VH-VL binders against o27280. Designs and how they scored, part 10

Target 1, 266 residues: o27280
Amino acid sequence: MDSMNVPEVLEIKRIVEESESVKTFIFSWDFRREVRPGQFVMVWDFRDEKPMSVSLIDPVRSEIGISIRRVGEFTDRVHGLSEGDLLGIRGPYGRGFELMGRDILLVGGGIGMAPLAALADEATARGMRVDALVAARTADELLFLDRLEAAGVNISTCTDDGSCGFKGFAHERLLTLEENHDMAAVCGPEPMMFQVMRILDERDVPAQLSLERYMKCAVGICGQCCLDDTGFRVCAEGPVFWSQELSRVREFGRYRRDPAGRRVPW
Short names: E, the ipSAE of ESMFold2; O, the ipSAE of OpenDDE; V2, 0.75 times the mean of E and O plus 0.25 times the DockQ between their complexes.

## First folded at step 28 (VH-VL; framework fv_marstacimab)

Design t28 (at its last look DockQ between E and O 0.85; V2 from the best seeds 0.00; counts 0 for: pae E 3.5 > 2)
Fold by ESMFold2, look of step 28:
Structure t28 (fold): chain C 266 residues (1-266), chain A 123 residues (1-123), chain B 112 residues (1-112)
Amino acid sequence: as target 1 above (266 residues)
Amino acid sequence: EVQLLESGGGLVQPGGSLRLSCAASGFTFSDYWMSWVRQAPGKGLEWVSYISSEGDYTYYADSVKGRFTISRDNSKNTLYLQMNSLRAEDTAVYYCARGRYDYWSGYDAFDIWGQGTMVTVSS
Amino acid sequence: QSVLTQPPSVSGAPGQRVTISCTGSSSNIGAGYDVHWYQQLPGTAPKLLIYENDKRPSGVPDRFSGSKSGTSASLAITGLQAEDEADYYCQSYDESLEGYYVFGGGTKLTVL
């Protein structure tokens, strides 16, 4: 258990360029440390350490994949690495998704499709019917479409500019989709997740949503990833929460917290 | 026509008070977070304060905390800034600004600005 | 000194390309926070020019563009026109400060 708090230095086995801004880094992984879809790892580049969701869980090949969007100084450095370079990985941490029933809906926006791609692989392996709504601003930013299709997922797309699929927002497309799902899993920008959660709640579909908050310690000690009204810690009680848990939280979809704990708009 | 119109600026002595108003029109005021941004003569922009759409969360720059109070009256489409304990360094044009809504990030940038109202703090 | 550093001035001839830099730190741009740009014509209020690093509001010509990398951002203006003579400000968020919105010090663009 204590070994999870010390990064293991791993060689980058392969790099997949998912888009101009997103790369998947693949590592050999000893599955004695079991990893569940929706859990995260801390990625250490020997200068700084950031939480990243696992996008590929492949026990047969003994591989794990971590998809990283280039957004700032740390991720710029990681995107500059090559196959054979080293990264530290510690974890996994957090609560993963729970599967139920026969029919699952995935709703992902942008990089939020990363943990849902891992969940899709598990759901299809269990024999579930998987529908995925994949959202982005433009067609070039839609992630994991080929992988989802190869897994047998029924894909619907939407883009803000209409360059692929439905022109509009994910929640608008959701209104036109089949309502016969036993559960849903949602990950993406919080405004998207808030709107999607409201529709799913009206339809009485159990939903799990994956939240990202600033995380420093990853074990729940520092309190920097707390939600306002509940004391939930994203790194310990989440990052995956049931919609019922989130419906009692005023901050969800309305603001976020910076590292100093201040409420900020987004 | 989307518009923001500030009023209430003027000359005031150090230690005095002023209340600024910003009248909004052409959009649903209660859907937006609102901000005050100031600009000292010949100087750059400085963010002052931000208020949530229902007025239940307020935020202040360190330079004004405890002296300024942002508020809004959604029934009158009006944003306010109560400025107390004014100092010479508060001399500036004060702009009312609307937070830009974005589906992917929520409120993001300041997309609509008023023309500003001048506050001068001098003896 | 402002948290975001801009050159105090830049100049260019009509039809040319100019760039305006905005340099931050690991607590703002380097932490992944977006950069926004504002144009302020002489004697007028600021106007949003670029949001979320590289997006244009309706009505902003496509000769204005933005980018972000590392701890820095840039505003590029191609096909420079006399009407572009203005002050330009970058803006971001800084997680280390009590007042989380920060503006650059401004850059005066002179069209020669």
Scores: ipSAE 0.221, ipTM 0.643, lowest interface PAE 3.5, mean pLDDT 85
Fold by OpenDDE, look of step 28:
Structure t28 (fold): chain C 266 residues (1-266), chain A 123 residues (1-123), chain B 112 residues (1-112)
Amino acid sequence: as target 1 above (266 residues)
Amino acid sequence: EVQLLESGGGLVQPGGSLRLSCAASGFTFSDYWMSWVRQAPGKGLEWVSYISSEGDYTYYADSVKGRFTISRDNSKNTLYLQMNSLRAEDTAVYYCARGRYDYWSGYDAFDIWGQGTMVTVSS
Amino acid sequence: QSVLTQPPSVSGAPGQRVTISCTGSSSNIGAGYDVHWYQQLPGTAPKLLIYENDKRPSGVPDRFSGSKSGTSASLAITGLQAEDEADYYCQSYDESLEGYYVFGGGTKLTVL
């Protein structure tokens, strides 16, 4: 139990290049330590530590995958690693997605598809019908399409420039899809999630959304990821929240707090 | 046409006050975070203050904190900067700037700028 | 003095390629915050030239390009033209300082 808070040094078993900016790092995993889609781990490169969503859960191969987008110095270093190199992994942390019903809609944007890809695998394995709306700025930034397709997911794509699928934003595409689902799971830019949640609420579709906040400790003690009004800690009570929970969070889709605690816009 | 037009600049003595206005047109003003950015003569750009779309959140550079107040009236499509206790170092062209909205990254740049209004603080 | 460091000036002849650097730190560019670039023609207001490291707004020629790596960013101008003579500023966010937006000190580009 307490051991989960100590980083385990793991060897990178494989690296999958998902896109120009996203790589999935595969690790051997002891599944005596349970992991659920929507949970995250803290990745330690022996210099810095960052929270990352689990994008692959493979009990058959005894592997997990962590998808990382190259965005800054930390991720630059990690992207420079090769198979056989080492990383520290502690976790998993947070509340993952719950599956219910028979039909599920996944709405993901960019790297937000990472946890949803894992959820898709679980859902399809359970015999659920899975529809996925995958959004990105351009076609080359769409993630996990082949993987989702192989899993039997019905995919709809959306790109800002129309280079693949619907030209526009995810919530706009969603408006054109009138089919109702038993539940939805959403992850991506918060502006996207905010709009998507509104649509789903109007349609009375139960929705879970995965939030991203600055997370330092991952164990609910530092308060850096605390949401206004509710006191929800993204690392503890989240990162997956029900839409009803987020409706109580004023800052959702409007602003976030930076590491200094300042309110900065989405 | 999307446009920002600053006004209210002028000459003021140290310790004096000025109120700048920025009239916005051509877009839904109430949807955007707005900022003031200033530029001293022959110097670089310095962010001064920003305000949320609804006006409920504000932030200031340390150099103006406690002296300047940013506000907005969305019904009038106008941004304001109340400048009190003005100092010589506050002399600059003050630009009204619209935060660039991006679906993926939010407001992290300025896509629309006014032509600026000159504020001179001198005895 | 500026949070983001730029060379005070660069110059080039018409048709040449020039590069303007923007050096930050682990608390801004290195932390993953995007870099934006502005062009300020003499006697005018700044204009957004590059956003999100390498994207051009409508109307900006493709001879302008941006890049970001590590704690630094760069603006490249190919096929330099007389009309490119201006001041150029990089901009980002720094999580360690008061305020939200930070600018470089600016670079004066002279076309010879």
Scores: ipSAE 0.597, ipTM 0.856, lowest interface PAE 1.2, mean pLDDT 94
ESMFold2 (binder alone), look of step 28: mean pLDDT 91; pTM 0.940

## First folded at step 29 (VH-VL; framework fv_marstacimab; also named t31)

Design t29 (at its last read DockQ between E and O 0.83; V2 from the best seeds 0.00; counts 0 for: pae E 2.7 > 2)
Fold by OpenDDE, look of step 29:
Structure t29 (fold): chain C 266 residues (1-266), chain A 123 residues (1-123), chain B 112 residues (1-112)
Amino acid sequence: as target 1 above (266 residues)
Amino acid sequence: EVQLLESGGGLVQPGGSLRLSCAASGFTFSDYYMSWVRQAPGKGLEWVSYISSEGDYTYYADSVKGRFTISRDNSKNTLYLQMNSLRAEDTAVYYCARGRYDYWSGYDAFDIWGQGTMVTVSS
Amino acid sequence: QSVLTQPPSVSGAPGQRVTISCTGSRSNIGAGYDVHWYQQLPGTAPKLLIYENNRRPSGVPDRFSGSKSGTSASLAITGLQAEDEADYYCQSYDESLEGYYVFGGGTKLTVL
């Protein structure tokens, strides 16, 4: 194993309220432990454990941020925490994003913007031109806009109700954009990612997509996050995949498997 | 107008068989997951069976597994429920229901329901 | 016996606020699966009332609202009207059972 499998108990240094349902928890981080955008950590509240994307990587301040959307009992508990409280963090795990070229397109939906925000910071720091298509149901669910703007990212917003930016879905907005990029990074709901990937493939834009699956061990041994017909383990070979890899994944954009192994449709 | 219309209900003896149909109109039937949900007289709702948009996978409640078969003919915009080895406890109004599709969450709730068709299993 | 537990009945006077609870567990609501609500008027088919915990389909008045926390969900009805008298069902998904969808036992709402 490349990563420490024992959770490190860390103090919540800061909490950023990104939206009504999303908070970013900031921790001091020892950067002798390398972390890349697109990687995830296992967050342990001493009762349960869940995988979460790293959304902030700040070597200058020696901090990382983990963005968490409030969706269930575990995240409810975590959202009830305050600065100074403790969480267990183990990782990072998984394959992160690769940066290539000079112009990058980020397409993110909802909490999917978490890893992309971290990627945006790295890309801009490298002097890349970054365009970001940020999508959400409504304006108040759009994430990291101020942060992205401050980083010099060219932002295009998309909301279902038209409350901000393009009225419609991310892939629909993408169709209206004619400019191509050297590469794209995509993260969000699989219905979105599936459509976005199709468009990018048609345009011959290399794309990386971050998948979300049920993860138990995070170290590639339990097989719970295996993708059908490929044997890809999202926690080990992913969560970031190239579009060519995902083209071999039968379940992508169609379903995911729950802890019981049943298909949960997208 | 989006509509689901069930048919095929009736009286059947225990051990008998019955085939329900659900005719869909007003939407692209082949794009939606479909389910059967039943309601015994004076009782609550019970999910019975689920079928994917292309019919490539199905799920059943334990209470009907091995006895009921859900299928669909997208060319006819019709959902079916073949019910074999019927029991008295299968007596219920059977609803066909469309799985709501959402860009963000996929197929989650049931947004369209038929009027239901009554199935009575009795000697 | 239902996977999701609802009170069998609730009542309120016109204009009042009523709440219907839906209690699940770690394998359904607590696992992060969304809760949906249905209204069934007497002698009619169920109608989707709330989806994804707190969202209203078009045509549903804002008097109806949903919430979810921990392993439980709740449907709130403000400004109760006579026409609200119906059965209400919560629905979700349980990852520990063979069934795909699970319903609550239903709650009969009586408007006094």
Scores: ipSAE 0.495, ipTM 0.807, lowest interface PAE 1.1, mean pLDDT 93
Fold by ESMFold2, look of step 29:
Structure t29 (fold): chain C 266 residues (1-266), chain A 123 residues (1-123), chain B 112 residues (1-112)
Amino acid sequence: as target 1 above (266 residues)
Amino acid sequence: EVQLLESGGGLVQPGGSLRLSCAASGFTFSDYYMSWVRQAPGKGLEWVSYISSEGDYTYYADSVKGRFTISRDNSKNTLYLQMNSLRAEDTAVYYCARGRYDYWSGYDAFDIWGQGTMVTVSS
Amino acid sequence: QSVLTQPPSVSGAPGQRVTISCTGSRSNIGAGYDVHWYQQLPGTAPKLLIYENNRRPSGVPDRFSGSKSGTSASLAITGLQAEDEADYYCQSYDESLEGYYVFGGGTKLTVL
């Protein structure tokens, strides 16, 4: 039953309330199926199936965690579940982040911090110095701060309303931070990622960015994930792409496509 | 200060053509995607079309696809709707509307509307 | 077609609370797309009232509020005033072949 394409029905071991709208669901996991930060799984509630990023990878405890923001009917149903309830999990899928060098910068907006929290754990376990810029609209929406601090991550925060840390946008805060990193990993709303990518490219910092398009889609994950002009499939060649790859993708930061193939503004 | 002003409406026979204009002022027009939304007399709102900020991407409601063409001239701060093969069902007030930009969500709601221009397809 | 369903009318006395519903489906609100609300005063163009489910643009009083759950959304108006008499439309995005930017059918609010 341990196949990439066959869902495994797992019991919810623990639920962590990360914010009013975000919960982390923790499962026992057989690491014969390797999981890398930045990969995703398909979560099946026996009616619908949606892609979700892995936020916790703990081989020592044999656990994974999946962080889910409540946005629609499927995620409302999943948020209503309790410890001991069952979900189907298949995967992992996609290409994860690749670590290089000694010093890494993480830039996360909202739920985009989920895969970056997993990456931070791996980076600190390898002895890397990790700086994280954690962004949200308000202080109550900043995610994983205690976990990152416990891991030894150097945290900078920013909020639109100034309720925690720098008042302003993530890319504005980035301009005031050190430029000494060997690489960066970025995940969040696409307008944020576009602005952050431009700054990192000007600084010659190698950057990997995780696209989030298919996480909101109910249908057509593989066929609807293709990027214009390149043929890249977000489900297979991504969700993590190098900034160099994305610089050739015209739609990035400009529009996305829905399951019907229509261009939708960002 | 921010304003949208439609013009070009009028009476036209079925099968005819009409060109609507929308003059924008008080904001940087080239930064925004734009839409046309119509409202038949005594009825609700219906989205018609949108165009990207540079004019390179367009999309249309199925009811008008192949008959209507949205365009823009950023040097004149003007949005256009060319309407061909008009039908009685196209009779409506036509509004131009600006897409709201948000750093976290991108473009979402329609935050600025014109006063509309009436198109009547009859005779 | 009726992609987003609103009651045709609601009424309330000055000072009361009124709620207007917007019922969608799995291809729009249920898929996680945001809900926006517009006010259309008699003889005028629509005006954005609520965006992203519960956020107010500048100039909209806090007696207007919105919420979203499941496949439905709701607009609440407290402290009802005569000037609130208008048509109200919800709007979302529909990912089916028949939809795109979709509006509800509209709700006429009468202040008694």
Scores: ipSAE 0.525, ipTM 0.802, lowest interface PAE 2.0, mean pLDDT 88
ESMFold2 (binder alone), look of step 29: mean pLDDT 90; pTM 0.934
ESMFold2, last read: ipSAE 0.424, 0.273, 0.250; ipTM 0.769, 0.686, 0.641
ESMFold2 (binder alone), last read: mean pLDDT 90, 90, 90; pTM 0.933, 0.932, 0.930
OpenDDE, last read: ipSAE 0.395, 0.350, 0.419; ipTM 0.786, 0.771, 0.795

## First folded at step 30 (VH-VL; framework fv_marstacimab)

Design t30 (at its last look DockQ between E and O 0.81; V2 from the best seeds 0.00; counts 0 for: pae E 2.2 > 2)
Fold by OpenDDE, look of step 30:
Structure t30 (fold): chain C 266 residues (1-266), chain A 123 residues (1-123), chain B 112 residues (1-112)
Amino acid sequence: as target 1 above (266 residues)
Amino acid sequence: EVQLLESGGGLVQPGGSLRLSCAASGFTFSDYYMSWVRQAPGKGLEWVSYIDSEGDYTYYADSVKGRFTISRDNSKNTLYLQMNSLRAEDTAVYYCARGRYDYWSGYDAFDIWGQGTMVTVSS
Amino acid sequence: QSVLTQPPSVSGAPGQRVTISCTGSRSNIGAGYDVHWYQQLPGTAPKLLIYENNRRPSGVPDRFSGSKSGTSASLAITGLQAEDEADYYCQSYDESLEGYYVFGGGTKLTVL
């Protein structure tokens, strides 16, 4: 059996509190095992397992980071852990982001900024100009601002209540920005991503979007994360897709499949 | 003013049919998902059916699946519920409810409710 | 019978703090789905009181608050007033059911 499919028990090296509801768990990583922004890992707390995006890739420190938002029972348990505690990690899985051009726009909402933060680090390291539109409900939920700023990213913020930056949603803020980029990377709530993709398509900006679906096996076998009409498996062909690929996906922005394979609304 | 107004309720015999309507005003009806929620006398709330903004996708509770049909006419700002093969246990006040647009999650609350229309199924 | 479990009734005196619990499972609240709360005054339609666990629509006093942890949620009412006497319902989503939207059984709040 491939070693990447067996959970490795890793010690939590550090925990960074990103916000009230988001923590980044840092692990020692052997970089002989390649990992790219946009890929995910399966996190196992010895009771349950959930897919999580990689939010930090640091080959200098030999570390990776996984940002987790506290939303349910599993994440409650994980958020209760301390440095030195153990978690099972298997992966990485999925298709990550591709970088092209000189200027890139990142559009992220909430925890969707996790993979984009990792992408920002890679892009800046390559000498690209990086603009980031960071959206959240409120100012205190904006993620990775200090980290992005330190990396040289030009940040624009958007909050529902106007507590920081533009008052409104990410796609609304995007409409006020006239500058075009060589490419865009998008991650966040699917309603946001759907609107953002439409705007970028109208502007002829190549865009990659990271989708969230119920992923059980993470290896393209169970089919629980298959997208209608295309047969794309989010865990195998994704989670990062080009906008042209998503244009073929009927369910994008409309519905998703639950664990039983039934349609559920967005 | 944002408003939902149900109509079409009444008394019907078991096995009979009834069609409910919900007239929307004060907002862009075609932008919102809509649901029917019912409440039996002296009982709690029960979700019945859901329809997306364009009417392409519909969802039903197991208790009404195969018997009820939800539909909408966006040109008339109206939501419908066709109820067939009615049973005594379908007796309830039926509310139409607007699904709140959720930008950050994949599931809605109901932010606008009609006054409800009473449906009584009795021999 | 209800997927989400609420106490049938709670009571408090004016000015007191009361809480209404909403207990779910791993397939709804525990799966990370948000909890919403509705207030239904006698003889009226339900009104959205709390959405997305702890957010208040405009017009809802700040003495109403919501919280969620694990597989449960809670509605707290501080400074209880006579006008708060009503039925309260929690609502969420359950991924294991065909009826996606699920309500609690409701709680009758009596102001003494």
Scores: ipSAE 0.236, ipTM 0.724, lowest interface PAE 1.5, mean pLDDT 92
Fold by ESMFold2, look of step 30:
Structure t30 (fold): chain C 266 residues (1-266), chain A 123 residues (1-123), chain B 112 residues (1-112)
Amino acid sequence: as target 1 above (266 residues)
Amino acid sequence: EVQLLESGGGLVQPGGSLRLSCAASGFTFSDYYMSWVRQAPGKGLEWVSYIDSEGDYTYYADSVKGRFTISRDNSKNTLYLQMNSLRAEDTAVYYCARGRYDYWSGYDAFDIWGQGTMVTVSS
Amino acid sequence: QSVLTQPPSVSGAPGQRVTISCTGSRSNIGAGYDVHWYQQLPGTAPKLLIYENNRRPSGVPDRFSGSKSGTSASLAITGLQAEDEADYYCQSYDESLEGYYVFGGGTKLTVL
C-alpha cells in the first residue's frame, strides 16, 4: 500500500544557520507530493516527532527547507545533526496560505517568518508586490532578511530593544506603515498575531494567520489539535485561518490546550 | 511606586472560609494577569491560581480546584481569592503576584509581588 | 515530589562564583518552556531575578545570569556578596497532568 502518512527517512542535504538559535535543514523532495506555504511537516529524529513549518519550497532544485528553533530537548538533538545525517519526514499537512490580489503584507515574528519566507517566494514569482514586517526581540534574531531582499521584498523591521529598525512591537510598527494592501499573512507568537489581527481588521485588510497547537496524529482523527468554541482542528482546517474564522475563537491569544484537552495559560 | 498589598489573612478553623484581597497601585491594573502564590511555613513556593487581565479566564492548581475562586474588580484595582472548605494544608503565606507581560511568550513570569498575608487553618 | 529539582543548599565565599541547578523533565524545560528565577531574602517576598532563561529585569546586577539546555537550567552568581544570602527558586511551566506553573523546591545560598 502507498502510505503517505508514514515518515520517509531523508538525508539532510544542506544546513543553513539562520541565527544562533535557528537552522534551516534542506532535503531533496519529490514534488509529485505538492507542498504549499503555510503547511507543516512532522519531523522525526528516531526518538520523538514534532511539527515544523516548511520555509523553503524550491521545485526547480527539488528541495524543501524546514526551519527549526532550538528550544528544548528534541530541537537540541536535531540542531546537533550534520549534513548527511538522517531525519524522518511525514507530510505535508494542513491548509496553507491562499494568495489574492496584487499587493500582500507579511507580518512575521521570530520563527514565524519561516512559512512567510516560503510565501514571499511564491508571491514574488506570481508578480505580486510584497511588503514584509519582520519582528524579533533583538537584531540577531531577525530571520531571512537577505533572502527576502534577494526576492525583491520590501522589508520593514522592528526589534523590542531597538537594535535594528523600529524599537517596539510589530503591531506598533504596523500602525506607521502604508494601509493599501489586498491581503495580509501573519505568523508568530499568538500575542503578536492577536494585536496585528485587530489592526488589519480595522483597516479592512483580509488576513490569514497561522496557528500552532499540540498535534499527535497530524491528519485530524485524534482531535487533540482542536480550537475551543469552534471545533476546528489545526492540523486539518488550519494551521492557516482567515481572520473572520478566528474572530469566533475565544482562546486565540488568551489560552491554549494541553495534550489532554485541558485549558491552560498561554 | 508599583505596589501590591494583601489583606484578609488570619486564623480560621478547618472547613471555614476566608476572602483575601490584593490592592494594586502604581500601574494600570487592568492590563495585567494576576496570580496567587502560597508558601507554607518553612516550605517552598506553590502556585495557586491565575486570572487574565479582563477576568475572563481563570486557572487553579489541582490542590485548590473547586474550593478556591479567584476574581478581580478592575474598577477598584483589586484582586480577590475566595477560599472555602479550608484545610490544615492550606496554612501558608499567600502572595499576590503580577504576571510579566511578554509579547513573545505571554504571561509566564511574576515580576511584582506583595508582602503576603498569613492564613492559618487550625482548631 | 518537586517537578523541578534544585539542590537544597549551596555555599560560597565572598567574591566567588556559585551556580544553582534546576533539573526538569521532558514535560517542562525539555519541552521548550522558559525558566524564570526568583530571589527570596529572609523574611521578604520573592523578587524576579531572571526571566525567560537568561534575561535580567531592570535593577538586577549583571553578576546574576541564567542559562538553559536540554532538560535543565542554571543560575550563576559571580562576585558573591553577603547580601546574596537568600533562597532561590526556579520556575517553569509543566504540561503534564499534575501541574501548570511549577516552582523548584528552592536552594538556600549561604555566603561563608
Scores: ipSAE 0.428, ipTM 0.739, lowest interface PAE 2.2, mean pLDDT 86
ESMFold2 (binder alone), look of step 30: mean pLDDT 90; pTM 0.936

